# Designs tried in a protein design chat: VHH binders against Methionine aminopeptidase (map). Part 8

Target 1, 301 residues: Methionine aminopeptidase (map), of Saccharolobus solfataricus (p95963)
Amino acid sequence: MTEDELNKLLLAGKIAAKARDEVSLDVKASAKVLDICEEVESIIIENKAFPSFPCNISINSEAAHYSPTINDEKRIPEGAVVKLDLGAHIDGFISDTAITISLDSRYQRLLDASKTALEAAITNFKAGLSIGEIGRVIEKVIRAQGYKPIRNLGGHLIRRYELHAGVFIPNVYERGLGVIQSDSVYAIEPFATDGGGEVVEGKSITIYSLKNPNIKGLSSRENELIDFIYTRFNYLPFSERWLKEFSTNVDELRNNIKNLVKKGALRGYPILIEIKKGVVSQFEHTVIVKGDSIIVSTKSL

## First folded at step 4 (VHH; framework vhh_7d4b_2)

Design z4K (from g01 with S54K)
Fold by ESMFold2-Fast, scan of step 4:
Structure z4K (fold): chain B 301 residues (1-301), chain A 121 residues (1-121)
Amino acid sequence: as target 1 above (301 residues)
Amino acid sequence: QVQLVESGGGVVQPGRSLRLSCAASGFTFSYYDMGWYRQAPGKQRELVASISSKGGSTNYADSVKGRFTISRDNSKNTMYLQMNSLKPEDTAVYYCAAGRYYEWGLSYDYWGQGTQVTVSS
């Protein structure tokens, strides 16, 4: 990693942490999810970065993958447990972070479980350690507090313009995942639940990414949309809200997206829901491993 | 060492049945969502069916719904695909895959070598 690359990673982390910490204060009953995520994304852009993925705002048993749609009317319910998951990038150098806000004091222990597990994981994080041992640490902390880790969700290796670069950081002990590498960037993201401890796909899809730009048999308009997406987002996830410059016709835009997913040009990301509809908490930081040093790029100032 | 080994493919006449098996080793099978993908000549790989880690949830492609059944036996580290009422358009190489959810959706990180299914017509 060069010094310029490290500086971009650190700045992306600082910007994401700023957006997370400021906007989390606006997470209240009756607040529009659209307003919350547009504020996150505006703070990132005002600070000369770009969102590395659309702001996710997941409520109660939703674990991940809800980003507000164009003119979204969804509001935060009374007593909600809300996961705010966001990231920034500078020239593809990515940060990724999440916080859970509970509007119901009865879930504070559930939040503490995933938060404390994240802290323990970071404390034990070092080059040369088996990745499965991080999962062991996370699992032990969450289970000691009376909850289940979500075993089929976890953190990930990050590379330039690549949110998930093929290495999984588990929330339970697991063999065969390799060792933590120096000069590498990881997201560590414990999930805790009072449910079954795994997620399944729901029906809503609000987040997409480019999968194959070379599909045959596309209309000229579909090819124009693919070129627009590649130019602005590369292979990073995007929201329909970010395509307004391409088309102001929402129905046309949604039909084009649906067709491109069906044809394999785009990937859709279904919402992830706890299998028993248990409440989910999550905390996440991006960690830079540089020699013997561990740098949490997304820590609060 | 992670391995997924498919078996049960072959040549079959339209309307008949085949049962595919996927034997897993080298990882904690019960922690992974499992899926069957297929790839026909000149087409992209597509998801046929998936099953959650404990078998409580299944999903099927519209083209196979009602004809195919996915199941798993966590005590045997094995996943199955029962394929009934086979059609010529089901002809493809079938791949076993083991997946996990990242925050950006289900990623199938472990893949088998594939098994050929040919429905003659």
Scores: ipSAE 0.049, ipTM 0.491, lowest interface PAE 5.7, mean pLDDT 91

Design z4R (from g01 with S54R)
Fold by ESMFold2-Fast, scan of step 4:
Structure z4R (fold): chain B 301 residues (1-301), chain A 121 residues (1-121)
Amino acid sequence: as target 1 above (301 residues)
Amino acid sequence: QVQLVESGGGVVQPGRSLRLSCAASGFTFSYYDMGWYRQAPGKQRELVASISSRGGSTNYADSVKGRFTISRDNSKNTMYLQMNSLKPEDTAVYYCAAGRYYEWGLSYDYWGQGTQVTVSS
């Protein structure tokens, strides 16, 4: 990792933390999810970064993968438990962070479970440690508080322009995942629930990424959309909201996206929902491993 | 060492049944979503059926819905595919796969060697 690369990772982390901490104060009953995520994304852009993925706002049993759509009217329910998941990048150097906000005091212990699990995971995080041991730490903390970790979700290795780089950081003990590497960037993201402890795919898809830019048999317009996507987002996840400069016709845009997913040019990410409809909490930080140093790039200032 | 071993394939006549088994070792089976894929000669591999890590959710390809049933027994580290009303177009090598959710969706990390199913008159 060069000093320039490290400086970009640190700045991306600082910008994401700023957006997270400022916008979390606006998470209230009746607030529009669209307004919340557009505020997150605008703060990131105003600070000379770009969102590394669309702001996710997941409510109650939703764990991940809901980003507001064009003209989204969805509002935060009374008493909601809200996961705000966001990230920034500078020249592809990525930060990824999340917090849970509860509007119902009865869920504070559930929030504490994933929050303290994240803190414990970071405390134990070091080069050369088995990745499965981080899962052991997370599981122990969450279960000690009377909740279940979500075992089929977890953190991940991050590389330049690559949000998930093929290494999984589990929320339960798991063998065979390798060891934490120096000069590497990881997201650590415990999920806790009062439900069954796993997620399933729902029907809604609001987040997409480029899967294959070289697929043959596309129309001229479809190829133009692929080029637009690659130029602006690379292989990072994107929202239909970010395609307004390509087309202002929402129906045309949605039909093009649907067809490109069907043809294998784009990937859609279904919303993830707790299997028993249990309430989900999540906290997440990006951690930079540099020699013997562990740097939390997304920590609050 | 991770291993997935399929069994139960063979040659059957149209309209008959087969049950495939997939025995898993070397990883925590109960933490993984499982799936059955198939590949006919000269064709791309396709998902046939999937089951969540605890068995609470299943999904099927339209071509097999109503005829095939996926199940798992986490105490035996084994997944099954009950195939009823078999058709010649079901002829393929059937692969067991174990996967988890990444940031970009469900991905299968581990694969078996495959078992041949031939439906012929």
Scores: ipSAE 0.020, ipTM 0.436, lowest interface PAE 6.8, mean pLDDT 90

Design z4T (from g01 with S54T)
Fold by ESMFold2-Fast, scan of step 4:
Structure z4T (fold): chain B 301 residues (1-301), chain A 121 residues (1-121)
Amino acid sequence: as target 1 above (301 residues)
Amino acid sequence: QVQLVESGGGVVQPGRSLRLSCAASGFTFSYYDMGWYRQAPGKQRELVASISSTGGSTNYADSVKGRFTISRDNSKNTMYLQMNSLKPEDTAVYYCAAGRYYEWGLSYDYWGQGTQVTVSS
């Protein structure tokens, strides 16, 4: 990677860490999820970056893929275990990070399980190591605490304007995944649960990305929306909340999004829920591998 | 080496049944969600059915719901698609795929070479 590319990755990491650490203090019972995510996204933009994906707030058995909608009234429940997952990019150079906040002290060990697994994974992370060995480390730490890792979620290779670039970093031992490459960027994201250790798709979809900009037979307005999306977000995930400049008519936006998903122009990301409705914890950092150096770009100041 | 090998395709008359198999090797099969996709000439590939890594959850395209059943046997590293009440519009090349959730949805990492299913009279 060039020095300019590295500097953008480091700055994107710093901005995401700032937003994460500041806004996590506002995660309290009765807080609106919309207010929390709008604050995250505002901090990122004020610092001259863009969100690499919509702020996710996942509660209790939800593991991922809930971002607030336009005029969302959802509030943090009493005693909730809340995953705050966010990222920033500068010219497509991406950071991705997450923490879990528990409003119920009984879940502190569940949080410690995924947090210490992330720390152990980073300590063992190096170019040339089998990717499956990172999964072994994560699994060992989580199971030692009496919990299960979530097997079908994990970290990923990040490339410019590609949030996940085709390499999986597992939360359990797995063979055949290749080796950690130098000059590469990875998200490492252990998930721990008191449930079954697997997620399934729910019915709610609040996050989308461009899948195919060249679908035939679209209306003029649908093509304008696709062009707007590509120009603003490339192939990165986006929220309907970010389309207000295109249209202030919420029903029009939602109808157009639904039709474009149905036609295969957009991809929708269903909410992910633990298979046995177990409580889920998650911690995540973006790690830059440069020669023998391991740089945690999303580390707290 | 990673391989997914489909079998069981062929030519059948409308209303008949066919069972597809997908044999997996070279990776930890029991850790992967599996799916069947199909592609007819000139059309985009579409998801027909999917099954979670443990078999505890299944999903079907509306066009096949009630007619097709997906299953897996993790001890044999094999996934199946039982296709009942076949229609001419089911004619396609059927692909098995192995994938898993990333933070941003299910990604299919491995694909088979495909098996032809033709429903004609």
Scores: ipSAE 0.338, ipTM 0.668, lowest interface PAE 3.2, mean pLDDT 92

Design z4Y (from g01 with S54Y)
Fold by ESMFold2-Fast, scan of step 4:
Structure z4Y (fold): chain B 301 residues (1-301), chain A 121 residues (1-121)
Amino acid sequence: as target 1 above (301 residues)
Amino acid sequence: QVQLVESGGGVVQPGRSLRLSCAASGFTFSYYDMGWYRQAPGKQRELVASISSYGGSTNYADSVKGRFTISRDNSKNTMYLQMNSLKPEDTAVYYCAAGRYYEWGLSYDYWGQGTQVTVSS
């Protein structure tokens, strides 16, 4: 990577960490999830970056992929365990980070399990190491605390305008995943649960990305929406909340999105729910591998 | 090291059945979601059917619902596609794929080389 590219990655990490740390203080029972995520996204934009994906706010057995919808009335329940997952980008140079906030003191050990697993993974992260060994480290730490890692979720390689670039960082030992590369950016994201240790897709979809902009047989309006999406978000995930400049008619937007998913132009991301509905905790950092250096771009400032 | 090997393709007449198998080696099969994709000449590759890592969830393309059934046997490291009531438009190369969730979706990390299915009179 160039020094300019590194500086953009570091700044994107700093901005995401700032938004994460400030807004986490507003995660309270009865708070609207919409208010929380709009605050995250506003801080990112105020600091001259863009969200790399919509702020995720996942509660209890939800592991990932819930972002508030337009006029969302959902509120944080009493005693909730809340995953706040967010990221920023500058010219496509991406950061990705998450923390868990518990409103129920009974879950402190569950939070500690994924948090210490993340710390251990980062300590062991180096170019040339087998990726599966990071999964071994994460699994050992989580299981030692009496919890299960979520085996079908994990971290990922990040590239410019590619939030997930096809390399998986596991939460359990796996063979055949390759080695950590120098001059590369990774998200490391342990998930711990008191449930079964696997997620399944739920029915709700609130996050989308452009999949194929060249689908034939689209209406003029559908093509205009695809052009708007590509221009504003590239292939990064987006929320219907970010389409207000395209249309103020919520029903029109939702029908167009649904049809574009059906036709294969857009990808929808179903919410991911723990298979036994166990409570899920998650912590996540973006790490930059540069020679022998491991730089945690999203660490607290 | 890692391999996905498809078998069971061939030439069949319309209305008949065919069963595809995908044998996996070199990775922990039970940790992976599996899918069948197909690609006809001059068309993009499309998802036909998928099955979750422990077999608890399946998904099908609208064009094959009610005709095709996906299944897996984790003890044998094998995934299957039972194709009934085959139509000429089912003619394609069928690919076995193995993937995992990570934040922002399912990625198919491993692909077989494909097996040809031709439905012709």
Scores: ipSAE 0.103, ipTM 0.505, lowest interface PAE 5.2, mean pLDDT 91

Design z6D (from g01 with G56D)
Fold by ESMFold2-Fast, scan of step 4:
Structure z6D (fold): chain B 301 residues (1-301), chain A 121 residues (1-121)
Amino acid sequence: as target 1 above (301 residues)
Amino acid sequence: QVQLVESGGGVVQPGRSLRLSCAASGFTFSYYDMGWYRQAPGKQRELVASISSSGDSTNYADSVKGRFTISRDNSKNTMYLQMNSLKPEDTAVYYCAAGRYYEWGLSYDYWGQGTQVTVSS
């Protein structure tokens, strides 16, 4: 990792933390999810970064992967438990962070479970440690509060223009995941629930990424869309909301996206829902491992 | 050593049944979502069926709903695909895969080598 690369990672972390902390104050009953996520994304852009993925607003039993659509009318319900998940990048150097906001004080212990698990995971995070031991720490903390960790979600290794670079950071103990490496960037993201402790895919897909730009047999328009996506987002996740400059025809955009997913050029990310419809809490930080130093790039000032 | 080994493929006539098995070793099977994919000549690889780590949730491609049933036995580290009312268009190499939901999607970390299913008269 060069000093310039480290500086970009740190700045991306600061910008994401700023957007998270400022916009979380606007998470309230009846607020439009579109307004919240557009505010997050505008703060990131105003600070000379780009979103590393579309702002996610996941409510109650939704764990991940809902970003508002074009002209989305969805509103935050009364008493909602809301996960706000966002990130920034500078030249592909990525930050990723999340908090849970509860509009119902009865869920404070559920929030404390995942928040305390994140703090414990970071405290134990060091180069050379088995990745599975982080999962052990997270599981112990969450279960001690009377909740279940979500076992099929977890954190991930981050690389330049790669939000998920193939290494999984579990929320339960697991063998065979390797060891934490120096000169590496990780997202650590405990999920806690009062449900079954697993997510399943829902039917809604609102987030996409480029999977294979070399698919043959595409129309001219499909190839133009792939070139637009690669130029602006690389392989990072994107929202249909970010394709306005390509086309203002929403039906055209949606049909092209659907066809490109079907042909394997794009990946869709289905919404993830707790298997028993339990309420989900999540907290997340991006952690930079540099020698013996552990730097939480997304920590509040 | 991580392995996924498919078995049960073969040649059958239309309307018949076949049962595929996927034996897993070298990882904590009960923590992974499992799926069956297939790839026919001239077509892209497609998801046929998936099953959650607990077995409590299943999902099927529209082309196989009502005909195929996915199941798993976590005590035996094995996943199954019961294929009924087979059609010529089901002819493909069938792959088992084990994966997790990561932030930003389900990654199938482990893949089998595939087993051929041919439906012909």
Scores: ipSAE 0.340, ipTM 0.670, lowest interface PAE 3.0, mean pLDDT 92

Design z6E (from g01 with G56E)
Fold by ESMFold2-Fast, scan of step 4:
Structure z6E (fold): chain B 301 residues (1-301), chain A 121 residues (1-121)
Amino acid sequence: as target 1 above (301 residues)
Amino acid sequence: QVQLVESGGGVVQPGRSLRLSCAASGFTFSYYDMGWYRQAPGKQRELVASISSSGESTNYADSVKGRFTISRDNSKNTMYLQMNSLKPEDTAVYYCAAGRYYEWGLSYDYWGQGTQVTVSS
């Protein structure tokens, strides 16, 4: 990793942490999810970065992949457990971070479980360690608090313009995942639940990414949309809210997106929901491994 | 050490049935979502059916819904695809895959070598 690359990773982490810490204070009953995520994304842009993916705001049994839509009216329920998951990038050098806010004091132990698991995982994180051992640490901490880790979600290797670069960091012990590499960037993201300990895909899709820009048989308008997406977002996830410069006609945008997903040009990310509808907590940091140094780029200042 | 081994393919007449099996070893099978993919000559590989790690959730391609049933036995580290009312367009190599939901998608990390299914009159 060059000094310039490291500096961009560190700055992206600082900006994401700033947005996370400031906007988390606005997570209250009756707040619009749209307002929360637009404020996150606004802070990132004002600080000369771009969102690495749309702000996710997942409530109760929702674990991931809900970002507000255009004119979204959804509000935070009374007593909600809310996951705020966001990231920033500078020239494709990515940060990714999440916290859980509980509006119900009965879930404090559930939050402590995933938060303490993240802290323990970072403490044990080092080049040459088996990746499965991080899963062992996370699982032990979460289960000691009386909860289940979510076994089919986890952290991931990050590369430039790649949120998932093909390496999985588990929340349970697992063999055969390789070893932590130096000069690498990882997201570590324990999920804890009072449910069954796995997620399933729901029906709602609010987040997309470019999958194949070279699909044959597209209309000229569809090709223009693909060019717009690639130019602004590369292969990173995006929200329909970020396509307003392309078209102000919401129905036209949604039809074009739906058709491009069907044709394989775009990937949709279905909302992920705990299998037994248990409440989910999550905490996440981006960790840079540089030689013997472990740097948490998204830590609070 | 990680291995997925498909079996149960073959040649069958239209309207008949086949049951595919996928035997898994070298990883913690019960932690992985499993899926069946297929690929016909000159076509893109497509997801046929998937099943959650617990077996409580299943998903099917529209072309096979109502005809195929996916199941798993975590105690035996085995996944199955029961294929009923087979059609010539079901002819393909069928692949067993094991994967997990990443935050930004499902990645199938382990793949079998495939088993040929041919449906002909």
Scores: ipSAE 0.365, ipTM 0.688, lowest interface PAE 2.9, mean pLDDT 92

Design z6S (from g01 with G56S)
Fold by ESMFold2-Fast, scan of step 4:
Structure z6S (fold): chain B 301 residues (1-301), chain A 121 residues (1-121)
Amino acid sequence: as target 1 above (301 residues)
Amino acid sequence: QVQLVESGGGVVQPGRSLRLSCAASGFTFSYYDMGWYRQAPGKQRELVASISSSGSSTNYADSVKGRFTISRDNSKNTMYLQMNSLKPEDTAVYYCAAGRYYEWGLSYDYWGQGTQVTVSS
């Protein structure tokens, strides 16, 4: 990792933390999810970065992958437990962070479970440590609070223009995952639940990414959309809300996206829901491993 | 060392049944979502069926729903696909895959070599 690369990672982390901490104060019953995520994304852009993925706002048993759609009217329910998950990038150098806000004091212990698990994971995070040992730490902390970790979700290695670079950081002990590498960037993201401890895919898809830009047999308009996506987002996840410059016709846009997913040019990310509809909490930081130093790029100032 | 080994393929008449098995080793099988994919000549590989790590959730392609059943035995590190009412259109190489959710979706990290299923009269 060069000094210039490290500086971009640190700045992306600072900008994401700023957006997270400022906008979390606006998470209230009746607030529009669209307004919340547009505020997150505007803060990131105003600070000369780009969102590394669309702002996710996941409620109650939703664990991940809800981003507001064009003209989305969804509002935060009374007593909701809300996961705000966001990230920034500068030239593809990525930050990724999440916080849970509870509008119901009954869930404070559930929030504490994933928050303290994240803190414990970071404390134990070092080059040369078996990745499975981080999962052991997370699992122990969450279970000690009387909750289950979500087994099939976890953190991930981050590379330039690549949110999930093929290394999984588990929320439970697991063998054979390798060791934490120096000169690397990881997201650590414990999920805790009062449900079954597993997610399943729901029907809603609001987030997409480029999967294969070289699919044969596309129309000229479909190829134009693929070029637009690659130029602006590379392989990073994107929202239909970010395609306004390509088309202001929402129906045309949605039809093109659906067809490109069907043809394998785009990947859709279904919403992830706790298997027993249990409430989910999540906290997440991006951690930079440089030599024997551990830097939490998304930590509050 | 990770290994997925498929078995149970073969040649059968239309309307008959086959059961495929996938034996896994070298990783913690019970933590992975599992799936069966197939690839027919001249076509892209497609998902046939998937099963969650616990076995409590399953998903099927529309073309096989009601005819195929996916299951797993975590104590034996084995996944199965029961294929009933086989059609000529089911002719393909069937692949076992193991994957897990990341924050941004399910990635299939491990693949078997495939087993041939031929349905012909």
Scores: ipSAE 0.360, ipTM 0.679, lowest interface PAE 3.0, mean pLDDT 92

Design z6Y (from g01 with G56Y)
Fold by ESMFold2-Fast, scan of step 4:
Structure z6Y (fold): chain B 301 residues (1-301), chain A 121 residues (1-121)
Amino acid sequence: as target 1 above (301 residues)
Amino acid sequence: QVQLVESGGGVVQPGRSLRLSCAASGFTFSYYDMGWYRQAPGKQRELVASISSSGYSTNYADSVKGRFTISRDNSKNTMYLQMNSLKPEDTAVYYCAAGRYYEWGLSYDYWGQGTQVTVSS
């Protein structure tokens, strides 16, 4: 990793942490999810970075992959447990972070479970350690609090313009995942639940990424949309909200996106819901491993 | 170390049945979502069926709904695909895959070598 690359990772982390910490104060009953995520994304852009993926705002049994749509009217319910998940990038050098806010004091222990698991994972994080041992630490902390970790979600290796680069950081002990590498960037993201400890896909898809830009048989307009997406987002996830410069016709955008997903040019990311509809908490930081140094790029000041 | 080994493929006449098996080793099978993909010559690889790590949730491609059944036995580290009422259009190499959700969707971390299924008269 060069010093310039490290500086971009650190700045992306600082910007994401700033957006997270400032906007979390606006998470309250009746607030529009669209307003919250647009504020997150505007803070990132004002600070000369770009969102590395659309702001996610997931409520109660939703674990991940809800980003507000164009003119979204969804509001935060009374007593909600809300996951705010966001990231920034500078030149493709990515940060990824999340916090949970509870509007119901009865869920504070559920929040503490994933928060303390994240802290314990970071404390034990070092080059050469088996990745499965991080899962062991996370699982032990969450179960000790009386909750289940979500087994089929976890952290991931991050590379330039690759949000998930093929290495999984589990929330339970698992063999055969390799070792933590130096000169590497990881997201560590414990999920805890009072449900079954597994997510399933729902029907809603609000987040997309470019999968294959070279599909044959596309219309001229479809090819223009692919070029627009690649130029602005590369292979990073994006929201329909970010396509307004391409078209102000919402129906046209949605039809084009739907067709490109069907043809394999785009990937859609379904909302992830706890299998028994249990409440989910999540905390997440981006960790940079550089030699013997462990740097939490997304930590609060 | 990590292996997914498919078996049960072969040549069969239309309307008959085959059962595919996928034996897993070298990783914690019960933590992985499992799926069957297939690829016919000149076509892209497509998902046929998937099953959650617990076995509670299953998903099928529209082309195989009502004909194929996916199942798993976590005590034996094995996943199955029961294929009934086979059609010539089902002819393909069938791949076993093991995957997990990252924050940004399901990734298939491990793939088998594939097993050929040919449906012809």
Scores: ipSAE 0.259, ipTM 0.648, lowest interface PAE 4.6, mean pLDDT 92

Design z7E (from g01 with S57E)
Fold by ESMFold2-Fast, scan of step 4:
Structure z7E (fold): chain B 301 residues (1-301), chain A 121 residues (1-121)
Amino acid sequence: as target 1 above (301 residues)
Amino acid sequence: QVQLVESGGGVVQPGRSLRLSCAASGFTFSYYDMGWYRQAPGKQRELVASISSSGGETNYADSVKGRFTISRDNSKNTMYLQMNSLKPEDTAVYYCAAGRYYEWGLSYDYWGQGTQVTVSS
């Protein structure tokens, strides 16, 4: 890792933390999810970064992968437990962070469970430690609060223009995952629930990424869309909302996206829902491992 | 070391049944979603059936619904595929796969070497 690369990682973390902390204050009953996520993304762009993925707003039993659509009318319900998940990048150097906001005081202990688990995981995070031991720490903290960790979700290794670089950071003890490496960037993201402790895929898809730009037999317009996507987002996840410069015709955009997913050019990310419809809490930070030093790039100032 | 070992394949006549097994070692089996894939000569690999880590959710390809049943025994680190009413078009190499959700999708991290199923008279 060069000093310039480290500086970009730190700045991306600072910008994401700023957007998270400022916009979380606007998470209230009746607020439009579209307005919240457009505010997050505007703050990131205003500060000379780009979103590393679309702002996610996941409510109650939704754990991940809901981003507002074009002209989305969805509003935050009374008493909702809301996960705000966002990230920034500078030249592909990525930050990723999340907090949970509860509009119902009865869920405060559920929020404390995942928040305290994240703090414990970071405290124990060091080069050379077995990755499964981080899962043990997270599981112990969440279960001590009377909740279940979500075992099939977890954190991940981050590389330049790779939000997920093939190493999993579990929320439960697991063998065979390797050891934490120096000169590496990780997302650590405990999920806690009052449900069954695993997620399943729902039917809604609002987030996409480029999977294969070299599919044959595409129309001229489909190839133009792929070129647009690669130029602006690389292989990072994107929202249909970010394609307005390509076309203002929503039906055209949606039909092209569906066809490109079907042909294998794009990947869709289904919404993830707790298996028993339990309420889900999540907290997340990006950490940079540099020798014996652990730097939390997304911490509040 | 992580390993998935398939067994139970063979040659069988149309209308008969086979039971495939996948024995897992070297990882915490009960934390992984599991699936069966197949690949026939000259065709792409396709998902046949999947089962969640707890066994609480199962999914099947349309071509096998009502004929195949996926199950798992977490105490034995083993996944099964019960294949009934076998048809010649079920002829393929069957692969066991173990995966987990990552942020941004399900990844199949571990694959077996495959077991041949041939349905012919």
Scores: ipSAE 0.209, ipTM 0.593, lowest interface PAE 4.1, mean pLDDT 91

